# VH-VL binders against q9m1h8, part 6

Target 1, 233 residues: q9m1h8
Amino acid sequence: MEETMAEEGCCENVESTFDDGTNCISKTEDTGGIESKRFYLARTTAFEMLRDRGYEVNEAELSLTLSEFRSVFGEKPELERLRICVPLRSDPKKKILVVFMGTEPITVKSVRALHIQISNNVGLHAMILVLQSKMNHFAQKALTTFPFTVETFPIEDLLVNITKHIQQPKIEILNKEEKEQLLRKHALEDKQLPYLQEKDSFVRYYGLKKKQVVKITYSKEPVGDFVTYRCII

## First folded at step 1 (VH-VL)

Design Ia4 (framework fv_iratumumab)
Fold by ESMFold2-Fast, scan of step 1:
Parts: C-alpha cells; structure tokens; sequence
Structure Ia4 (fold): chain C 233 residues (1-233), chain A 118 residues (1-118), chain B 107 residues (1-107)
C-alpha cells in the first residue's frame, strides 16, 4: 500500500543531466531527486488537506504523479511556483495561500518580505507556511501582523497524509445554533463538554480553531457508528 | 519483516575487485532505493552509493571512478563492485534500504568484513 | 560535501543519567537528519529520522531535536543497553554524510 504511492515517487533516479550529447559521464550526483520528491509529497498532502477543509481543489493536482510533477516543476522546483492558492467552496471570495519556505532560518525580515509578496493578492482569508527551518520567537510573533490566521507545518508533517495511514473519523464543525443548543444541554445536565487540544495533529489537519465544537463520528464495525463532541481548547 | 542478507568477498589482495551481493526478503524490492555503506575498523560510516530497482544509481564522488552498483530485480538482489582495491578499502560493508523520504537507512544487512592485505 | 561534526567524541555516563549528544552540519540541512545507534560488531540501527521522528520500535526515552545546522539526540534515563556508538547523518544533499560518531561508555 505505501508502495503504490512510493512507486510514483521513485520509479526513476536521474544519474546525470542531459544535453545535446556534450554531457560528461563524470557529471553525476544531484540532490534534485530527493528534493523534488519531498516537495511533491508535501504539496499533494497539502491539496488533500485543503480539499478536506472545504476548499475547491483541482482533481488534476490530486492525481499528479511524481514524473508529471518533475516535468512541470523540474528537479529543483522554484519555491514560488509551488504555492497553492484556492478558494473556499462555500464562499469563493475567500482564498487560502500555501507558501513553501526554503531552508534558510525564518526571521522577522522573512515575514516582512512575505507581506510585500502577497500585498496584491485579493481575497486572502488564511495562509499556511510549510517550513523547512526553525522560526525564531520574533518571527512567530510577526505572523500575528497578518490580517488573517497563519498556520505553520514542518514539511515532515506533510510527507504523509495521516487520514490515509490511520483510520480517521468523520468530522463536522457545528454551526452557531447547533453549538449553542449542545452547550445549553450540557449546562442543563451539569456536564462538562470534553476538550480536544489545538496541538493535536487531527485538529491541525482540519485547521480547527479554539472555541469551535466538532461532532466526531467513528465508524466501528460491527457495533456501528459512535458519535462524540469536542470543544477545541 | 524486511530482512537483508549479504554475501561475497572476504580476503582480497591490492588491485583486485571487491564483489558483494545483497538479497531482500519479506518486503517489496520495487519502489525503494537500496544503498551500500562501509565502515573501516574502529572508524565511522561512509556512504558508497545507491540504486533504484530500475537500475538508476547515485555514487559518492570519492568512489565513483571505482564503484558499480547493479540490480537483479528477478532475484530481489543488488550488488556492489569496487575495482582496484587497496588497504584503505578494508572495512565492514553494509547493504541497507532507504526509508521514507529516502536518504536514511531503516533496514540493514548483517555486514561483510572485507580485508585487503598484502 | 556537507561535513557533520558530533560533540562530544566520547562520553561516560551512569544508568539513569540524562545524556545529550550534539551534531552540527557545515551547511543548512533543514530537518533532514537521522540518528543511528551501533553496538559492537553489529549493523547500525535507526533511532530518529527527520530530526525528531522516532523510528518504530525505538524506546520513548530517545528523542531528537533541532533544525538547520544544530541538532541534538537526548536519552532520558540511560539504560544498560544504551551503551553504544551514536552517529548522525544528513540526507539533504548528495553525497550522504555521517558524523564521526560519539562513543557512550559506562562510568
């Protein structure tokens, strides 16, 4: 099973660059093969995550093979070309931007450069930074200067889609009315609604926010479905 | 689970060719990179090269002129040849599988001591 | 080539101690670093990959941290079976390169 996905990722290793027959046989080792595969895996997972969050994702992006990815982006992809910008299905005026960061340390200057780069993007409602390096304390605080929520993911967290490798329950975010009714019922019964931490990988995958209440449905055979509710803290 | 077994070479004289083979059991051979790593007695680890099941190779530049790695997909085996050996090539040689994201080694063979003497 | 330098070269410790081993890359390698344990006369065993991901079957007392150029391997509450040589390895760039090793010895 991991092998069907891995088959696309490693069906061919490039030993050297090719030209019009003037290539030297001693021109060899390149990191592009590993590098492009990591970007391919992370970007594919990002698209799957965005689809699951309710964004409009092109099916062609979800079905892209590693070979096709390399033909489009090359062996050493340009970071700006990897960016994803897609609209929310329920409100196409709201868009999310996924930015792939390089291996250089991320500083306040990096965040300021990003502000300049996205200044002409209309309708941005959220942003995700895919990190290959550490963010210092000041850079992390600088993310709050954006007028929308900015999430960060180490690239390692996107090399595997957790929803495909571990069975995941169905998740539904309660609307305002449903949330208020549930909380009132719990208060009436003198019950505390169980919590789910913001740091949880599940919460991070779906981009859930503090104070949201989610309905979680587990499909367990032969017993059938179990339903539980959680408040994000 | 996945198991790598290696054989070949032992005692070599300077100028001879080192030959080792590694067989993969208990897991898929296709879809992975397979590597050779060596360790001289009492010293650290040195990566030699890797091969994909299609036959595509990467070699450490320090050894490239002397190294050939090949694959036999029908037998789930891959092999190392190192030409023109010297005493500096005395080492334990390991075959290994590259793990997820490739480049680190999650399963290793038992190792083969190759001594180049006299 | 990216040079990997470990510190210390050797370290003596007692069972129950907290042990930290460091690894420095000559260039930025993001999180593309693995830690191996090697016992005498045996092949190395992968402990940590992607700087901080625990390899399946490895005890939770092992942990890795760091990114860019500076990395650490920590063993909380050292056990008798942990006396071994530890290697870091970068897999950001070819050729793949290892640190010189840290020998962890019993006091």
Amino acid sequence: as target 1 above (233 residues)
Amino acid sequence: QVQLQQWGAGLLKPSETLSLTCAVYGGSFSGYYWSWIRQPPGKGLEWIGDIYHSGSTNYNPSLKSRVTISVDTSKNQFSLKLNSVTAADTAVYYCAREGYSYGYFDYWGQGSLVTVSS
Amino acid sequence: DIQMTQSPTSLSASVGDRVTITCRASQGISSWLTWYQQKPEKAPKSLIYAASSLQSGVPSRFSGSGSGTDFTLTISSLQPEDFATYYCQQYNSYPLTFGQGTRLEIK
Scores: ipSAE 0.000, ipTM 0.413, lowest interface PAE 17.3, mean pLDDT 80

Design Ib17 (framework fv_iratumumab)
Fold by ESMFold2-Fast, scan of step 1:
Structure Ib17 (fold): chain C 233 residues (1-233), chain A 120 residues (1-120), chain B 107 residues (1-107)
Amino acid sequence: as target 1 above (233 residues)
Amino acid sequence: QVQLQQWGAGLLKPSETLSLTCAVYGGSISSYYWSWIRQPPGKGLEWIGDIYYSGSTNYNPSLKSRVTISVDTSKNQFSLKLNSVTAADTAVYYCARLDYFGSEYYFDYWGQGSLVTVSS
Amino acid sequence: DIQMTQSPTSLSASVGDRVTITCRASQDISNYLTWYQQKPEKAPKSLIYAASSLQSGVPSRFSGSGSGTDFTLTISSLQPEDFATYYCQQYDTYPWTFGQGTRLEIK
C-alpha cells in the first residue's frame, strides 16, 4: 500500500517528472524529455529491485546517468529496447523479463500478443509488466495463463526506489519445512505471526507472495542485527 | 443506461463510399472499444474493426485496405467509412460497445442496425 | 485467422428438450469465447462470456463449458423464446471471428 520511502515520513516529495510539463522550467524540455526521464527513473529502479531480489545485474546499468540514457535510447525511447532480461544469480538458467507497456489499455488481446512475443525466450521463470495504462479485470486474470508468476507495477511506483534511504534488510523466504517448524513453535507459544499485506510496498518490491513466511534480518548500528518474521496476507 | 443510435448509408452504387455514424447516449465514449460488425442477409456475423476513444484502431485484415474507423470524443460518436463498395458489402451494419474495463468482455450494447444495399 | 466452426448448422427441437450446440476453434483460444443469441431482424444478444460465465439477466437454463478448442452451449429445458440463431465468437486474437451460426427451430 505504501509507495513512500520508509523513514521519510509523509512522502510528498517523490521526485516527480509530471510537474515538469506544466512548469515554466519546461521551456527548454519537450514532452519527449519528460518521457525519457520517466523511463530512465523507472528502469533504474527496476534494475535496483532485480539486484535486490538476487538477479545478476550489470553495474553499468545501475550507474547510468540520465544524459547517458538519453544518448542510448533517445528522447522518446522505443519500448522494446527498454526491456530487461537478467538471470538469477543462484540459478542462471532462470531468467526474469521486465516489459515496458505502452499507454494503450491492456486487454486479453495484449496478453495474448505478449505470449507470442516471449515464445522464443527460453529459461524465462518470471515476468514484470511496467504499466502506463489500466489493465481490465479480464486482462489481469489472463496473466495467470503464463506458466510463471507475472507481476505488474504502475510506472509511477518505480519513479522512486523506496529502499534508497533505509538500511536494506536481508530477506529470506522460508521453505516448507522451516515454515511449518516456525508456525508450530508460534502455536505452542500461543502467539500468531505478525503480518505484511501483499499490497505493501516492500512486499511488492521484493516480489513476496501471499502465504509465504519471511525472515527479515535488520542490520542497525549500534544495536546490531535483529530478526523478525512476517506472514504475507 | 447506455444506448447506441446509428445513421447514414442506405442505397449505394458499386465503387461508392459507405459512411455510417454511431452516437453514444447515456454514457461516456471514454474507456471502451467501439466496434463495427456486419451481417449479410441470411448469413452470419463479420467483425469489421474497433476503435478506442484515444483513436487507436484494429481492422479485420480482409477489409483493412478499404476501412477507416474514426472517433469524435467531443460529439460522443464514432464512424465507419468503407471505400470502393461492391455487392458483397450488402449487409446490416451494427455499431457495438466492447467493455475492456468492466466485468463484461463481449459486445454488450448494440445499435439498431443499418441496412446498406449495394446495387447498380 | 482463427476459424470457428459450429455444429450442427441447424437443429429442430421441442419445448422442454435439452439442447447442446458445439463450437470448435481451429487453434487453442483458452476460454476466450462468447455465445450470442439472435432473433430475426434484431441485433445479437450476449448470453455467455469467458466460455462459461452467464451474463446478468440471462436465464439459468443457459450454460457454457469448454476450454482450448472445444466448446458447448447447453439449454437445459428449451422454452418457446429460445428458438433463435446462436453464434460463438473468439476474442483470443484479432480479427475477432464468429462461427457460422446454429439455427434452432421448432420440431
Scores: ipSAE 0.000, ipTM 0.392, lowest interface PAE 18.0, mean pLDDT 80

Design Ib21 (framework fv_iratumumab)
Fold by ESMFold2-Fast, scan of step 1:
Structure Ib21 (fold): chain C 233 residues (1-233), chain A 120 residues (1-120), chain B 107 residues (1-107)
Amino acid sequence: as target 1 above (233 residues)
Amino acid sequence: QVQLQQWGAGLLKPSETLSLTCAVYGGSISSYYWSWIRQPPGKGLEWIGDIYYSGSTNYNPSLKSRVTISVDTSKNQFSLKLNSVTAADTAVYYCARDLFYEDTGYFDPWGQGSLVTVSS
Amino acid sequence: DIQMTQSPTSLSASVGDRVTITCRASQDISNYLTWYQQKPEKAPKSLIYAASSLQSGVPSRFSGSGSGTDFTLTISSLQPEDFATYYCQQYDTYPWTFGQGTRLEIK
């Protein structure tokens, strides 16, 4: 119930009464089915990514076919209609918004327009921007003005789900006590754990942050569970 | 209006650490990027790095291994540390406010400058 | 890194002269260029940003033009207080880089 109310409230709160001019995709519309397919693939991967990060994702979105996507959004999808807003499963008052950007260069003006568009979105905890164009340095810096973490992904990075090439692992972020117990058990220090860099595709996919220690568990029949630990740097 | 006042450093020996502080008056340190720029005697300007009031930094790659910029929002000031100095680091050092993130492109205001001399 | 090259390195002129200084970027920086004036033992002062936008309080005799890789600063009628060193700076991409400077001297 909370999920459906949260989804509806999120979509309503994201609705802009302003014509911000940032929803321009006309230059690539003549590419025909390729453009709608790119949005379909990227949006599907985004939903899978959010599900894997612990967000409450509607199963209907994960099972949507390209044909059904085109039936709903058309060959020229409106960027604002593609947006995703879903609550965190463990804390439904915390929501994430995925915004699809157009092909025009992203500037500080574009970021300011986003501030206006999301001003009524209560409970927004994080945002992801899907990019089809260069974001200049000023726009990148302006992302720090949001009161939550904003991640960016070139749309090309979302056309294929990298985790589909391997079995889905169980990801557990260790709390302070769990981290201390692990280090005591293995006679390890934080700096001596194997590392994953922030820029790593795996780290970006799961939205992991510096200094977190993660337990990654792979379930593989017939051998059973395989466990590894990593510190994010 | 906003003014910058800087202090610290002076005469250093090779291998020592350069330390400068810049205080913001007449406005908040919040919502802006703050830079350090240097100028060797008789030469041009070189950007060292910047910091957002949240602590996010960008450094000139030529200095990245030796430079640290920090911010203290409670004191409305930010600081530069440059490790392992050599004679090539002799310069006037300026702090400045960045206005680049607002689709404008200039430093204003600037601090008064601090001469740092590195000699054996 | 984007390299900024100014020409000339030094220029001699008289009060009342029209002076032009050029700046070239090693790659396309659109209009993300600022011009500064620096007097001896003083911090630089911004004159023009976004290649052609005059900074508030700067005399109208200063103007900027150009886009892409080639930029020009013009002083239409040189005044005594204009003898200084002028720097261009790109703000398209980190690290911020400056030209080597142009010294404007009395003829």
Scores: ipSAE 0.000, ipTM 0.450, lowest interface PAE 12.7, mean pLDDT 82

Design Ib26 (framework fv_iratumumab)
Fold by ESMFold2-Fast, scan of step 1:
Structure Ib26 (fold): chain C 233 residues (1-233), chain A 120 residues (1-120), chain B 107 residues (1-107)
Amino acid sequence: as target 1 above (233 residues)
Amino acid sequence: QVQLQQWGAGLLKPSETLSLTCAVYGGSISSYYWSWIRQPPGKGLEWIGDIYYSGSTNYNPSLKSRVTISVDTSKNQFSLKLNSVTAADTAVYYCARVSWEYDSTGFDYWGQGSLVTVSS
Amino acid sequence: DIQMTQSPTSLSASVGDRVTITCRASQDISNYLTWYQQKPEKAPKSLIYAASSLQSGVPSRFSGSGSGTDFTLTISSLQPEDFATYYCQQYDTYPWTFGQGTRLEIK
């Protein structure tokens, strides 16, 4: 096993996949089909992600088994029924919507249809699209027509919750005052803040955006807490 | 009917800034991407960048350090600035609209073109 | 960047001929391809979008086909006004890139 660079991502997983060639061919052996299992895993991860971001998530959704999921949604779940809409714990009037997209290419027409569908959803302050198809840059930019932040995740990125398998540090987004103080201190010390790529898996998990500064706290005993700062680029 | 009319500098010296403006008539600047494309004499087309009416921009990496595209929704127009020009920047410059009405069709309306010559 | 390569770079043909121009993308662009016609000293004109959809007002003798990496523009019966330079362009990902052009000339 080679050292995996945190900034680079999952080189180990890619190597493991190619080393186990036989496992590449046998994707899943499962009752009720591959499609329902993919949606089950992605939806469970989405709920966990939303809870970790401070949204009010029902524990019953987090403990749902694959068999129970298939009982409710079937072997080919209806996409509209998979949607998640939950309020922020600190401000219940602010809600997030998670939309599961189909396998057809996502176009500007798809985005406009979504505008119509959500036009009466009061309190919506953020949206996540779970993708099963390529979205060209033109369609991606059409997402900026929403009056709130829209994030996208390929469904593959939600099949495993990275925070359950790798110890994650505590992450805090600095407010305007905290960010200015830190940048002022670094300017005086002639230092540049280290960066994290926008596409890093944990950056995406927490919904961090370009130009935000985050405080990352690693807890190790007996060494104690180790604090670092990153600017998202 | 949508029409694009462009104007700006025609003759520049090396190191100067190229500035062009494109006005949109017969339609709203809202809800569309607006692009600049150039064509050196006798050569093919090169995409420079685009801007969404909200101000979000995309630039060709080859030009990103020198290019700025801006939009003025109140005047229904958008503009191109290209800094530190050289003879290699001599080209006909076009403004264009990107239409998404027909499932992302690319450039559907073009300005008349502006010849920019860079010479000392 | 996605490289777009057109073939041939130039073509001579007679009125009434069936003319075919090809465009190859260096990676999969699905159907996110537009064909343009440019006459001397004029801005390009959109002919076909989404690889195969005819733009409004464009004569039915023009057609497009292909998906993925290989695309074709066909003119079924060449007319005098069709002598021009033709460009393909991908809009799958930034930066948007054009083919080098195919110049269609009178034989």
Scores: ipSAE 0.000, ipTM 0.405, lowest interface PAE 17.2, mean pLDDT 80

Design Ib33 (framework fv_iratumumab)
Fold by ESMFold2-Fast, scan of step 1:
Structure Ib33 (fold): chain C 233 residues (1-233), chain A 117 residues (1-117), chain B 107 residues (1-107)
Amino acid sequence: as target 1 above (233 residues)
Amino acid sequence: QVQLQQWGAGLLKPSETLSLTCAVYGGSISSYYWSWIRQPPGKGLEWIGDIYYSGSTNYNPSLKSRVTISVDTSKNQFSLKLNSVTAADTAVYYCARGRYTYYFDYWGQGSLVTVSS
Amino acid sequence: DIQMTQSPTSLSASVGDRVTITCRASQDISNYLTWYQQKPEKAPKSLIYAASSLQSGVPSRFSGSGSGTDFTLTISSLQPEDFATYYCQQYDTYPWTFGQGTRLEIK
């Protein structure tokens, strides 16, 4: 059935003031802004992630605005200047390095160049590579040549902090004694410990490893704390 | 100058394990890749694997099920073990230093390993 | 695996000759290629790295060229000590692979 909505004139104008607003922005100006904004978001998320993992992060880095970021790094930031190197709070001798990779394919040569670049950095105990391109199998295998664990994140995975959009649980890794006691209790009750997959977003965010058992505490103010356990597989 | 000296097995029977050790003199084992390369009599070179001083290894897929490379940073040495040898494993075995992304710049003197019944 | 093919497999030459040896990779390796010289009963010695960079202590009569898949080693004026077997090696991607070798013999 036909309706006469098309006869209402100004209310059916294809051009609205809200739609026109976006058309006033040039494509050239937007292109430069997108690049620096991506690095800003990814770097901010990386700092938040490192803070949540127990690293000593400067509060100024967490509160940096996009305009301040652009003032420091420009519209096309130099990748080496974006790097993050911070110590672990519980053991300041242990540091983590976050390296932002370019858009070119990552090869064994790229990994070896990175070895040379970090050779004088004493105290590195972990590294994170932020990727803008895919790594082939051989490049991935070359990451095992580092004397510490190297994690990779596609830059897209760092554009949003997943923990800010979900009720944040408290995550604690059980020590050997705690793990053995829990597994013994489950065995006596003829129960299997629940699993979390290594590819899970929270597992990756906190850098958890296969075979670790974690205690997850959810806080819900009206009811109180809810505790669950998971084995990483 | 850096010098590599190697020693170990010479004559083996089929099914035995080949064991070779390479010692680094005149330089640090740290921050370099250390490789094993072999050459059957009258034939070309075949890369076996390498190890970074931290213990991380890479093996040639053709040998990966039989090869173990280890490093002892306290003795400035690294070693090769090759399991279940056959006559096809008869070769001169070399240890070598890999200069990151470029080439093998220092080589051991070579060890002839003969596998015969 | 990346296959490395050398040509010729053997070559006879006289002292003073200009000698060219070629090496072909089965896929693009950029400039990640090394040339080695090996004399009988001795370990190989590196001559050229990064396709064209002369290793320290190697005579200037040795030169390398090429990029991508096709590479050449040139000896501009052959000397008696140059009679040996020459190998190319790629270091772009694990596993490292070598050419089959080119044996340079005196005429």
Scores: ipSAE 0.000, ipTM 0.403, lowest interface PAE 17.6, mean pLDDT 80

Design Ib8 (framework fv_iratumumab)
Fold by ESMFold2-Fast, scan of step 1:
Structure Ib8 (fold): chain C 233 residues (1-233), chain A 120 residues (1-120), chain B 107 residues (1-107)
Amino acid sequence: as target 1 above (233 residues)
Amino acid sequence: QVQLQQWGAGLLKPSETLSLTCAVYGGSISSYYWSWIRQPPGKGLEWIGDIYYSGSTNYNPSLKSRVTISVDTSKNQFSLKLNSVTAADTAVYYCARELYDYVWGSFDYWGQGSLVTVSS
Amino acid sequence: DIQMTQSPTSLSASVGDRVTITCRASQDISNYLTWYQQKPEKAPKSLIYAASSLQSGVPSRFSGSGSGTDFTLTISSLQPEDFATYYCQQYDTYPWTFGQGTRLEIK
């Protein structure tokens, strides 16, 4: 969002600009610079998130600096150029697309346009929309018309990678057989397993879905591994 | 259940800075937007601004030049600073959580409120 | 900014009455509207979000309807604890804005 020196008496450009090595007291920034920084941070976090979900991500994208990003995309990046399309490591025919949306409200018409744009993209298995504006309830419902899961993230959710702020546990989604074995071993039904809410930031980061059972492994040397199981609701 | 507890200075003189803190109990500050709302005595509600746990802020344009909201995820709290106060800033100040229903902006939990009086 | 106008500004009613409060937005806000109840000296309490979704723990006598620019809050059978001030709020577009409030008083 735009940062300006709009607060009267906050900061001045006077005198401090005369001195070499003196810190600027101005708090104004170029709007284009702010925009490119937001896209840089969100796109970097998106790549990290996709890597953590098991997608094949180029290491060069993860190590890209802000200055390198700006040299490639400019101060006002074109949204279409920011898109990410990467395959699953375990099944390269399954791809995910990350689409950066503009600042205009997202409507049913916007969603229909997106259907047309991706109609020739073979192998899409999932999609993420990075939002800079509100999506009305009709547009949200229209996302269900895609033949795969579509997730949404406000761009603010991607400005910081939450997993870097908390020790990251190992997450494994149990397949049908593994889930059945767990239930038999513990004589538990899905409904009796501890729950993790769909709205949880961790759940959203890993793209976990309702009714999935996940194995969460915490590792701390020398104590060793601690394992828990959660059903997503 | 989630509970918000707030504290800060109650009596201020014109030109001073208002400072309030809101602590989150019974839930994590992570993954939510948190707002400040105020209400002058006998009047309606005015939204001041919100902050995402990552630090991203949105401010009411009427207050943007004077307001700063910050978050401390390690302490599970967030705070409001409003500088250059005048008598017009006299109000009960509330912190609140924004409900996540795939969109933000509805307030599902509120703090108890803090009366701030600005008098000369 | 989107202006929210409530009517009436005050209303007198008796226990058991059906009460309707209206809220009008100056532009289309879809269904991004919340209703709050506020009692004297207390913080507002969320009643209804997304124009018609009842908040957990709120009595079923409260209901909301409307879309676009015109919204209503209905209390089907007023109870003693319902005498309070009610506010609508839009969350379609920043800045979030509230109506001026409707004071519901005992007749």
Scores: ipSAE 0.000, ipTM 0.412, lowest interface PAE 16.5, mean pLDDT 81

Design Ib9 (framework fv_iratumumab)
Fold by ESMFold2-Fast, scan of step 1:
Structure Ib9 (fold): chain C 233 residues (1-233), chain A 116 residues (1-116), chain B 107 residues (1-107)
Amino acid sequence: as target 1 above (233 residues)
Amino acid sequence: QVQLQQWGAGLLKPSETLSLTCAVYGGSISSYYWSWIRQPPGKGLEWIGDIYYSGSTNYNPSLKSRVTISVDTSKNQFSLKLNSVTAADTAVYYCARDFEYYFDYWGQGSLVTVSS
Amino acid sequence: DIQMTQSPTSLSASVGDRVTITCRASQDISNYLTWYQQKPEKAPKSLIYAASSLQSGVPSRFSGSGSGTDFTLTISSLQPEDFATYYCQQYDTYPWTFGQGTRLEIK
């Protein structure tokens, strides 16, 4: 579970190795199925992301092959059929919905249509929009009319799962008391808590927000577990 | 079908407050953004701000400290107030419906002249 | 703020001519660009939205193209009613901003 080793044993000299995932996607694109391939990759990454955030994800979805995806959804999948709705493992009455948007510009009208489409979805507590076009400022502002947090991801950001090429840590969000105890300890030891930017890919993948403090636990053989803390800014 | 009619002050002195009202006929003010746009004589267009029928506003940062836009859904109207006017505020002022991608209906325009 | 620059600022043409007007954004606005036509003493009229989509009722001689930062409005065969001032507008980011305008005049 470490970065690929260069044949001469020096990682600094192999800058192209880190981009293997992107090269793999480019190589697998084809004339008759580029659209279905793109949706397949993005949807698979979305399921992996939701699993890593603590949602109940069916293992069959995580192991679905491109051929199986195409047999179910076709070469030009219907966007509504691609939607994902899964419950949070720790509280099954709380669900997240992932919506795949088309290539047409996203406007206030698009957001209003989405309100109507989800009006009967009981227990919805969060939503993710997968974008194939930019949203103008009106559409962005209209997302605040939902009673829960709505995140957006350009589809390009979901074509590769960034965590597959990085050792998987355990992420825990500290509660108010735990955060206060940690900050007090750091103040007494004359230490500053390290930071992660809100726009960081890692932060976005796990859905972390400003002011949250996260405990990150790394499991390494043979040394054992390492713990670090980060404040989101 | 939808028609916007606007009215308000035409001649102002420096330091006064500009007040314009726009009434919507043939359609509902609800569920749309409504904008004010101005055009100084012989010059281009400048967006002033918008309001959603719920009362939420966005203002051009260059005018934000002086501008207030309000909506009255019971009268199917929205209004612009611009305080502390100067000669630079002399322009034709338009109200318009913001139909997301474009402004689809415009008022007839109100010439506001600020002179000493 | 996003700056919109049109070229040329004025253009003289004859009926039947092919006319091209350009608009450049100071940053990437994708396809969030609308073209307007304005006659003297009248409010502007929308012609094209989303950079290339023709507004209902607008003649097919009008067309738009471009994405990102560079956009073009083309009139394939000028008619007498086309002599006007044309404006581009970005609706990617507040505040909405317009180009300075291109005045299309008869020769």
Scores: ipSAE 0.000, ipTM 0.419, lowest interface PAE 15.6, mean pLDDT 81

